# VHH binders against Protein HEAT-INDUCED TAS1 TARGET 1 (HTT1), part 2

Target 1, 277 residues: Protein HEAT-INDUCED TAS1 TARGET 1 (HTT1), of Arabidopsis thaliana (Mouse-ear cress) (q8lfw5)
Amino acid sequence: MESLLECFAITDGKCHPDCLKANNEQEDYDACQSAALVAVSLISSARVIFKIDSKYTEYSPQYLVDNVGKEEVEGEMDQPSCQYTVGNLLSYLVENVWTKKEVRQREMDQQRREFTVKDCFEFAFKKGLPRNGHWAHVGCIFPVPPFACQIPRVPMKGEVIEAANVSEALKLGMQQPAAARLHLFSPEFDLVGEGIYDGPSGNETRYVGLRDVLMVEAEKIKGETVFTVQICYKKKTSFVKVSTRSMILPLNGDDESQVTEPACLLVDFCIPRFSIN

## First folded at step 1 (VHH)

Design a10 (framework vhh_7pa5_2)
Fold by ESMFold2-Fast, scan of step 1:
Structure a10 (fold): chain B 277 residues (1-277), chain A 121 residues (1-121)
Amino acid sequence: as target 1 above (277 residues)
Amino acid sequence: QVQLVESGGGMVQPGGSLRLSCAASGFTFSSYEMSWVRRAPGKGPEWVSTISGSGGRTSYADSVKGRFTISRDNAKNTLYLQMNSLKPEDTALYYCAKDLYSSGWYGFDYWGQGTQVTVSS
């Protein structure tokens, strides 16, 4: 089955709007795509660090994009739509591959699920993840074939560990890279260059939003703790040093984001903690 | 199985040259953008250079422009970094990195211990 999915060419090279391959036509990754990419990178890293995988193994971020937030059904693999049958395959190929069906535009997908890196970790620990090769092609086909639910997944055993603050995040990051989200302000973030990103600096500052990052290092610079994060922003992957000092952030335009208490530029710290025998 | 194996590091005097290699396996090498990333003692990781899958596009960190040249041999699944006019500040562990979807994203994914470059004496 996996072999059949891997051998099928996409008619006209069309990809689903949510497909990571389609990102070549996009200016930046959306929040769900970024969350899936960060989650897979951290899972792969943790599995090598804790010797669960003997080598760095690439798991499928597209599987997370396609399946996180989907209603979990007991016995899903036994559902009629999940069964590999000649009828299901033929219907799928005729309607979605051989007829050169045009993919749905992203702005027309008003029902798109939203999810975080934490959701991705929880999903992986509950359902497992296929290796990238087993899902990369399928995730580019719209709609995803129903029999794809039978694609082999690597079981993942563990739990998500969250940190409420910088001190707890430092402890999480001592043995493995950690996930976080970064508050981006323009033009300050665009002007960081080789310096330390220190958040908003003036009244001409615009809040861009939260972006998923990998926290890869912590160090002290002039007596203060600074995290180095890997971020993909505006189609560029870069390493940025981020201040951990508390400050009041002008998160305008959203009542939930307007806080009067000092906050950190980095929030939502978590790691995938694998069970070790 | 995806594997990247770095080699070619060593000890050189300032002004010297080294050529790093990265042997790639387990994926379609020519379909992915490849990068070199380094980590100097007491510093975080620093991106050094990137090359497109075809080799038609290259980019460099300002600190190495004019001194380093990235290249690839898709027939041999090998990535190279030619380092000329080496400076003490180039002392670091050098890592090879793969772009997951040819979209400029490769995550924190050092496959191996890297290769040590020491510029001294």
Scores: ipSAE 0.000, ipTM 0.320, lowest interface PAE 12.0, mean pLDDT 74

Design a11 (framework vhh_7pa5_2)
Fold by ESMFold2-Fast, scan of step 1:
Structure a11 (fold): chain B 277 residues (1-277), chain A 122 residues (1-122)
Amino acid sequence: as target 1 above (277 residues)
Amino acid sequence: QVQLVESGGGMVQPGGSLRLSCAASGFTFSKYAMSWVRRAPGKGPEWVSTISGLGGSTSYADSVKGRFTISRDNAKNTLYLQMNSLKPEDTALYYCATDRITMVRGVPFDYWGQGTQVTVSS
């Protein structure tokens, strides 16, 4: 099959929340939500590929958004919400109803917490992940649900493996799709179509930023290593071939006075490597 | 549907010769470098040889240099491996592959066929 969508669980049309609102000129982008969604997609894919899950299972990206980067909790039984029963629900609601100040403070706390796909993998391996239906409401700021400690979490046993360069990334991806971040330049990325994304052309190029991607394939085209990545960007999931050639990246927008060292368009390669029973 | 179908294997005595063929379909053959990869019993895959999309450059594993010749016919979408002076150590299943690695199901290179068995024995 030529269609990657038919072959891979990760290709089941997963999109970042901002893709639903994005337009061709400006997008609503949240880096933490992006990282959480990519992490969950890769965890779900790895678990199906290695037959840990019998079918593609959606885990909760909201659980990662709500919990990654927060202070360590020694035990969930120590959480106030875990001390409440159905008979004590009213006491919990009275004590834990969010005020406007508390909602605002949570918004500020979420803005301060920056995390990567790697951080999400490490957190999932330490704490497990609930299924999406058990910890829903992507993008919501809310009080910790009553009985949060009783919501079932699927154990995740494994570790994060990183690659420092393209050669290591190629070895990394041999068994499963991998995470990376892609340097996006407009309009070049928007106009790539079925071609190879080769970064900035220099003519009216604008740096969009780093975006989390799933690396699903590698191949050599005319002697060059090329990765195919899945990305959700501006309302659609697409597959894009990306050059691994080192090049000068103007990472400070249109400012031609800024000169960077030659770099790869793809960085921060990692996988969740599960312990197989 | 992308397919690679290997043929031409068999049993030979040490010092013998075989020519393997790989029929490709479902993609633009001339745009991709092609490789031969082999797997001996009880061992992992070993890269044997690569040829560029237009045939202008070739490379070989040290173990086969001077004995094997890779070639391609882009008009027929066919890859070849001419194997001369075969040794017992050349005994393996031989696969043709693109220089692509599908990062799903844990398959390095796309092995679309059963491969073709080469057995070198006295």
Scores: ipSAE 0.000, ipTM 0.190, lowest interface PAE 10.7, mean pLDDT 71

Design a12 (framework vhh_7pa5_2)
Fold by ESMFold2-Fast, scan of step 1:
Structure a12 (fold): chain B 277 residues (1-277), chain A 121 residues (1-121)
Amino acid sequence: as target 1 above (277 residues)
Amino acid sequence: QVQLVESGGGMVQPGGSLRLSCAASGFTFSSYSMSWVRRAPGKGPEWVSTISSYGSTISYADSVKGRFTISRDNAKNTLYLQMNSLKPEDTALYYCAKGEITIFGVSFDYWGQGTQVTVSS
């Protein structure tokens, strides 16, 4: 299976460090980049599966990183930027960005906001999404780029459908890949290899956190439902089989594990359901 | 703290030449595209030129093509603009900016106080 998810920076390295969330973890994990990459992969897959796009079309994860969560705060996303041209872009930057220190600070703060795959789907359905080649790099500009209105956005018509449990998630996955988040435990996840990831198994287990995944397949192994997920973890994109059995997850460490209720390793199931017709 | 300090401006006759410099500090200079931008008296700012992080991609405004040359020295954290065949219309404050402009988007972070270029006979 070819990778639907690329484990690389979604900006081309030209963005100021302050425009990207500082990540001190050796994994170099960024939750917003992860969510945006998963969201566009699933949108692209759904659109080709349902014949909305004639071929697999790459949409811009950078557009989601730059814009999700901003509309209600700034209001700038509704302003037409078409009055600005390449020749007078700097007039725009001086008048709206660089001469106002508070504006620059607010833009930097926005790069540190958090959003989920579901938020990305809702945003795409509300605003549309540009193709990857049409939205290269705009993360360091505030307000909305002068050329935003000139960059074509593909309209997206649909809704986000969520599943509360494994049985509902199976139904979602029958027609298209689905999003989920996976509870990662170290070293168990690092030791899975070709096996089935079944969560924490020992006293030396550390909870790493939730990671966005693509659910691509479901099968029964020895009577148990197992999902195959695609994940980007420690700069590697891989396919991992994940157990769906209910288990006690020590999310707060050993002292708190006795109070943690049985849960599934996979949570937050959702799909982008496009309107067909 | 990102800091950009422009220098090298001055007065020159039409047809003359000047070389501008920009000393950068407070960020990893070699990782970013850099640009020159200018503001003429009574006019808004105009983008002049951009150079990518390692110099492989260079672009110029139509008004300066063939006359100006942008370059960089990543070891010295310095950006340059060689200006030849200067015209009275080139009279402006010249700013060094971190970032670039493309048809797919824009990314400018900061610029300094500028350096004055005056072209008069």
Scores: ipSAE 0.000, ipTM 0.113, lowest interface PAE 18.4, mean pLDDT 71

Design b01 (framework vhh_brivekimig_d4)
Fold by ESMFold2-Fast, scan of step 1:
Structure b01 (fold): chain B 277 residues (1-277), chain A 119 residues (1-119)
Amino acid sequence: as target 1 above (277 residues)
Amino acid sequence: EVQLVESGGGVVQPGGSLRLSCAASGFTFSSYAMSWVRQAPGKGPEWVSSISGSGGYTLYADSVKGRFTISRDNSKNTLYLQMNSLRPEDTALYYCAKGRYFDWLPDYSSQGTLVTVSS
């Protein structure tokens, strides 16, 4: 049975390119970028595992960052770039190049917009995704990339499957890596090393927040199910073993109005399940 | 630093067998899935097989299922690919890759090992 529960890790140490500009020890965390990166990794993995792609194909996380939760680039007649050719590219740039104020406004708008890995999967199944080279960071410069309507998108056919608990998550992870979110506590997470992350343990515990992870392996240790997850945290991509035992999590500090119920460190399990011919 | 060194390739007749090896260093080998990827002359890279960190879970491309077996020895930091019933279309440079990447990544692959299946 253990061989059936064991999945695979996908890693090349890639964090968002812009993360490389901050100090090596400083976390440069963006929830939307995190969700998009996890989503494209899982989509690429599923597509090669189920032979939809003949080789591992990198899809654009930036396309998700720029478009999930927005109506930008939707509709051919509404797409300004579809109206421009090489001959009128200068007109397009003049009309659509962002000023410093507009760039800051976009950053503020993105700060108010949040989406999950599940939202990314649903968007990809609805709209398809361009390959990474076709939408690499152009959205950071322009409201709409030049010739966006002419950028090839790969159609994605499938659905998002969620798991409500650890037992269901084990079934999702048997044939492909799965997405989840991890409750991070400091300093416990920083001190795990090669051990098992078991959540908060002391009076000086600080809740860091939820982080998107890829669940890549499952095993039994001392009779308990343990997931190995890939996580990018503080600019480091690592594999961490995570306990699945239910525990009381001090998420809201002193919020005594809520009934404290045991919860799992890992939540929001889902996979992109592609339609197989 | 990640270093992968492939070996075991050679010339073999159709129906023959070869065993490829990949010696890994620079990372905790047992903590990572490993893959074999090949590139035939004039073609792009093709994923062949992957194995989980513990060796408990394996995946194969349909073109090699039933003919190839992936395995690993975590005590020796070595990945293997046993290739049986070889066909001319199996002729390729074979690369070892860290993780589940099914394309050749120079940072995680060396020169590869050449397998030629011909009469």
Scores: ipSAE 0.000, ipTM 0.159, lowest interface PAE 15.2, mean pLDDT 71

Design b02 (framework vhh_brivekimig_d4)
Fold by ESMFold2-Fast, scan of step 1:
Structure b02 (fold): chain B 277 residues (1-277), chain A 122 residues (1-122)
Amino acid sequence: as target 1 above (277 residues)
Amino acid sequence: EVQLVESGGGVVQPGGSLRLSCAASGFTFRNYAMSWVRQAPGKGPEWVSSISSSGGSTLYADSVKGRFTISRDNSKNTLYLQMNSLRPEDTALYYCARDYYDSSGYYPFDYSSQGTLVTVSS
């Protein structure tokens, strides 16, 4: 068997342990946190691979969680104000220090819009990102922190490139890891082990949902293209081989009136392509 | 485990001075902006002052500007509030609070039962 590993494979040892640790320690699945963590891992990897950063540099996933999908005026975002009022700072302390964090997080989650890895890349290219050490921990939902206007953002120049299918995804992934989303079915995904995840296998199958993954490697097994993806699922980060064959996916178990077209288990392939100059 | 321990309070005459200290442990102090907040008996909390992680930027409530000076020593993990020209209305329990800016997590500030009490009386 031959591996296409060398084409886009050096995420092993280039994904920072702290990002993976934060993801592994999550109690429940949070789509925004998942997308942000995958996005910063891919941005950091691309920036090292293309020698924009001299070493693997951690960028803030929490900055993405706090800012992606919010209503923005370009002029206001580009010129942050450092003028704090007593009320603004006191509001921060009341909501983050004196109010029960659990109650506050539930309230904020209800107002938050979902976003994708692609949305994160577009935001980063438009606004830049602060380094991880300059912005709050993943999972912290709060008003803009005091001194946020003084936190430096690293400017990022590039564009998001998408692929519509496996063949295009292979071309995207030639020089860097790529993002995708994976359709998870239980118990098949839980039972894959070191085998190939091949989607639903029977009537006892339940659709879990889409999960953001980092595509790190491709190879041919018995003439079929197989992707190796990095995924965090049930607080564990693992590498799983995924089949690229098209199949009918039972996404709505009890909706017998709707039939889905054959689809790949992996969808929404994209990369952050940085400007070389 | 995150801990903030306030000290340096006491009774002082109007026009006097006090220096409050806040000893921090259980987190990377140098990565966080810090604040002083006070609460007088029967009143709501009032923000007093904030300092950036490096100590290069400071902010003050109008009521204390020109009289109080916030500072920090990152080598000692300690936050300070120098209070000059104290007034009876400065009488309150004083608390230090942490803003978070890194990957270590959100940690609610644990208020001691008393913080540090400052009484300006005569």
Scores: ipSAE 0.000, ipTM 0.215, lowest interface PAE 14.7, mean pLDDT 71

Design b03 (framework vhh_brivekimig_d4)
Fold by ESMFold2-Fast, scan of step 1:
Structure b03 (fold): chain B 277 residues (1-277), chain A 121 residues (1-121)
Amino acid sequence: as target 1 above (277 residues)
Amino acid sequence: EVQLVESGGGVVQPGGSLRLSCAASGFTFSDYWMSWVRQAPGKGPEWVSSISGRGGSTLYADSVKGRFTISRDNSKNTLYLQMNSLRPEDTALYYCAKLTYGDYVGWFDPSSQGTLVTVSS
């Protein structure tokens, strides 16, 4: 309420609670929101684990959604947002938010490009990230909020480390949780419950797609390496055990497009590796 | 209760042929992809070939392409592997599996004894 940025979120309540949803009940998945949420969780975890932050600090996933994959336009992103003071905020809201809200949301949607968790880590290391309270849901209303040029960003020093396979991913995850993407098949994923998700099992299998996950634990079950992942799917956050067995993935049904080498259900392993002083 | 019984292995000279069989029971055979996996002495398991439930799609490891042919007879709940132009490096215990397999050392735990193929000169 007392924050200028939070005043913009309150101005358009319809965007506020839904801005950072990774998916919905109809399988309408927002890949950018998912990647940003996973990236921020892993950055926050790494920073507290390695004592870079003295306590768990929430960084803004909305800042990543609003800024990753967009080119900086010289003189436009920061300057207009700094021309208004608190004393003339109402005139700013009338001129730039309330009367033009629908047009600005359409422009924002048209400019949105897809990006991965890796892209989020690279962006954070290049540009830093604001804390969540400084760039919460404001980007859902206005892509460049008032005083954007004055919003403090926490500098981040480090690099993205990737793993090419399960064995390297296991080493990667020993000191911190890691990012991955999971191949989802229906109905197998919906039916896994507390069991081990083992991918496609039959001819009535439909490929749902890739979903961003946090790998939080690894264990051996009956001699097999199994990762526990945190996933948000159909608006529900859950923990699922995933098999690391190599298998043939029927991405396009029972045809020649499936003539590929066996693959793991989990791919695209990476972590944010912070520089330690 | 899933039961898989492999047979057809033996001793052959290089360039010889063998046909392996896998008799399946305890599940709806035609609903599942089936695979052949082998494990050579002192080495980890290696995926060899897979076939879709309807038999419309087949896949092979690069090491066996052009020499091995996977097939199935859903009326008999039986999976086959026809092995031609056998080489000493094909010497292994061969297993069939209800789910598709690959080569991942340390995870493979066959439910059956497999069938031994020895290619000796």
Scores: ipSAE 0.000, ipTM 0.139, lowest interface PAE 17.6, mean pLDDT 71

Design b04 (framework vhh_brivekimig_d4)
Fold by ESMFold2-Fast, scan of step 1:
Structure b04 (fold): chain B 277 residues (1-277), chain A 121 residues (1-121)
Amino acid sequence: as target 1 above (277 residues)
Amino acid sequence: EVQLVESGGGVVQPGGSLRLSCAASGFTFSSYYMSWVRQAPGKGPEWVSSISWSGGNILYADSVKGRFTISRDNSKNTLYLQMNSLRPEDTALYYCAREFGSGWYRAFDYSSQGTLVTVSS
């Protein structure tokens, strides 16, 4: 396990070995897993900060990966897993888990779905979230965990608050960490060290893509607002200071990218704002 | 139940050294950022240092950079703070903390006991 953002479905040694192996051997970035991990981190943090939870409570990122974007039906006995008990668990595993076609199809369905940290927050406020120990352990078993209908969900009351600019993001982050996405350029990001990441610097620059980050500090350096973000990149979690200066970002290397409007390296600011009553 | 037990505090003269330890239990230590937070008499809590789950990323408050070294041993579920060149202003209760949120608001789960470090002559 190289990084928190690239590790999903881990529960204190209870996760299936194949799930851990797949996560540890992944070379490519998984946007949905990243978004889910950032979202549960921020939800858990907000719930303790505002004393909704008496202790830090870990919620299931795997539940978000498995369920965000899926259609809902009425809350009746329309869930196949409600037909299974401990006494017929083997039947469930044969029918729903050990079929290679169903495992492969579920993996393909998860890869086709796209969602953001904002989508995760909206889902959590609409549906609630199970604790990590309930779903992450079970979530290692595909395609649907046994007794899914009986897994308790913690109801969540609140709304997603977005910020359109750096000034608004500063206000949202005053009492809790905030989510954002960061435009990553190589080798500049790899070479930033203890300095300020200021985006692309020349012809040798390659656009890596957007990465979900937690904004963890803000300060002014030489009159400029600088955010410190927690990011997982190349299986390493680090803290990086990021410039908020607007600039032209060469995202595709084509002529259209050169004439687009200046943008901030950090975009898509949002927080989960819980109702405290 | 999350349990953090600090040790290693004491009385030392300016310029001296101390090594603090924190024994963690009740959670998967190797999966969390860990921090040291201190509270001087009559002041609020001040964050001192953080270390990533692997030890690959480390942060220090400006006041302790170059003097303090944070480290961890995941096989022993133990966090350390090596404090060198101690100053009277380092006098505080030192708390081991599990990070669950950070930002312009740094959020921590930490022990209420702490370990007392007194620097005076």
Scores: ipSAE 0.000, ipTM 0.259, lowest interface PAE 10.9, mean pLDDT 72

Design b05 (framework vhh_brivekimig_d4)
Fold by ESMFold2-Fast, scan of step 1:
Structure b05 (fold): chain B 277 residues (1-277), chain A 121 residues (1-121)
Amino acid sequence: as target 1 above (277 residues)
Amino acid sequence: EVQLVESGGGVVQPGGSLRLSCAASGFTFDNYAMSWVRQAPGKGPEWVSSISYSGGSTLYADSVKGRFTISRDNSKNTLYLQMNSLRPEDTALYYCAKEGLRYFDWLSDYSSQGTLVTVSS
């Protein structure tokens, strides 16, 4: 746990304006950007913990935002050396960067892909990830430049391990931080402070939605298992203790008939498990 | 009607310098990338250099990098090529082009005559 907290302090999963595709939007939350940031934090942490990287290495969350959920590449037929000509580069620069445009290419795409932290892990293990310095702002110019195919990606060997319940999640978190999603209710979440977030209190509660979190610690308080999670909420990164007690969650529309079985505030537990040796 | 008028060519000794100009009209000059292309006697056209619409980014052919500097003055609708350390191999007709190599027949479209640069043996 101490090693996990130390690695987690290094990762410090802040929302970075310059690294996020929709960062200049009025909206304070983007699910895909959140998932990508959590995923790279956990990948970087795992790679340091298991000595795959000799020190904390920042991988590109922008690469995940730009590429997860895109059309599948047909096989590994990129084995012919990825190359571009001066003509291809010049055409790209003229069309997308060097000619002043009234409407940007990305503004023409009204469709947004949705993806989870698990999807990000699967993508990283399938295709690798570039270091942050190599892809930090590439996706801000659409389409991706022809030299993007030559940007080095770090191969990543491993698999995604999921937990179906709290007991399994505890086992995942023993050697590395784990991903989860947290059901947020207002004003209860805003009022937690140093306490334990215990979900809706029934006092004019509003469901905010799911938020990606990193699970960094587990402890027992009065016989109850409590997870400490790192969360970025309202542009602030904080640590919050979360109850694992099963409870009735009023999700959407106050429908009295819809949720009769108790549920956990934390769902979708998973880790990136790297192959070692 | 797009018009490009090149000037500034001439005869110069090896190691000398020349500054080429291209006066543009008939389009919104400051919205477009601009390029210099040359054609040496008996050879095909060779791209030399390009510059972004704002002048903030430039690209050069390996053969001229470090010797030539492309620039533009959007207030005057004018493109420039400063040529230093000229070599006999730089002898060519020099043309300016809107948007670079993307448009293969840019010379015919613009009806430009180019400007001749001759570097003495």
Scores: ipSAE 0.014, ipTM 0.523, lowest interface PAE 6.8, mean pLDDT 75

Design b06 (framework vhh_brivekimig_d4)
Fold by ESMFold2-Fast, scan of step 1:
Structure b06 (fold): chain B 277 residues (1-277), chain A 121 residues (1-121)
Amino acid sequence: as target 1 above (277 residues)
Amino acid sequence: EVQLVESGGGVVQPGGSLRLSCAASGFTFSHYAMSWVRQAPGKGPEWVSSISGSGRSTLYADSVKGRFTISRDNSKNTLYLQMNSLRPEDTALYYCATGKYSGYDWGFDYSSQGTLVTVSS
C-alpha cells in the first residue's frame, strides 16, 4: 500500500504548467485538474499493481484537462489534419499571443467543461493517454499548439467500475486503490490531524465542497469501517482517516429541498479496471 | 523563476550569417517548446521559428524558411537560431520565448531585452 501512496505523491503537484505560478498565490483549486490528477494516479497505480506497466509510469493529467468533455462538443481532437502551415501558426500567434486577450479569455471560459474522475477513466479507456513528458509542454497553451496532434498515446483497455455504498466500496478497493469524493467541512478537516475525520461538529462549520480523493486503505475501528484517503487540498497532500458513519450533513443551502437523511462523507466510488489477458 | 537571456546579435552585410543563443533557466527546459520572435523598428512582433521540447519537430515562418535553422541543446538549456543568407528585412530585435500559460494571460513569455540583429551594407 505504501508504494501506491508513494505513486500518488509522485504525481502530486504535477498540474498544469501554470501551477508553477500558483506556488505563492491565492487558492488555485480547479476541479478538472483535481479530477485529472487523481485519475492518472489511479491509472498508474493499477497498471503497476496488475503488471501492465513494468514500473510506475506517469501519464499526462494535462491531456485529460485539455481533452475530456470536448470530443462530443468539438469532435475534432486529432480528427482534423494534424498538419500546421506557417500561416496557420502565425495566425495562432497573432490571435493568441499579440492581440485579443479578452476575447481569448472569454472563448476559453466558454469551452471549458467540468468533468469527474469517472469521466477521465472513460476517456482514457476510449482514447488512451500520452506519457506525462509527451504532453506536459504542449497542453499549457490554450488553444493547444501545432505539435499536439503528433504526440503518441498509450492505449488503455478496461472499464470503470462504480460502487453505490460503503460496503460495495470496501470490496471495490480490495485489489487496488479507488477514487471517491469527500465532503469537506472547515475547520473540522483542517483540525483532524492523526484522528478520524467525522465531518461537521458545530455552528462555525463551513461547507467547503466535494474534493476528489484516492482511497488507499480500509480498516475496522470499533466495528466501524474507516477509509484512509489521500487528498490534495490547497496544494498539500495528506493522508486522512475518514469515518463511514452515516450523519446529517449541513450542505450549503441551494436546492429547494433540505437534506434530512443521514449520508456518508465519501461518495462516488469508482476504479479503473484494466483488461488482463 | 523562468529566465531567458538572448545573445549573438550584431551587424552583418547582406548575405552574411549570425548564430543567436538563448540561455534558459528556472524550468525543465526539455519539457517546453521554444520559439524565436522578432520585432523590426516600427513594426509589430513577428514569429520566426519554433522547436518542440525533444527537438524532433521544427516549424518556420515562410519569410525565413530555408535560410534559418532552429535547434536546441537540452543538456545546456540553450536554444539556438542559425541565420544564413541574411537580408535587410531581417533587421530586428530577436527574442526567445517559452510556450506557457499564465493565469489570465496566455502565450509565449519572452525577455524584454532581446538581441539586436542589423543587416546593412
Scores: ipSAE 0.000, ipTM 0.086, lowest interface PAE 23.5, mean pLDDT 70

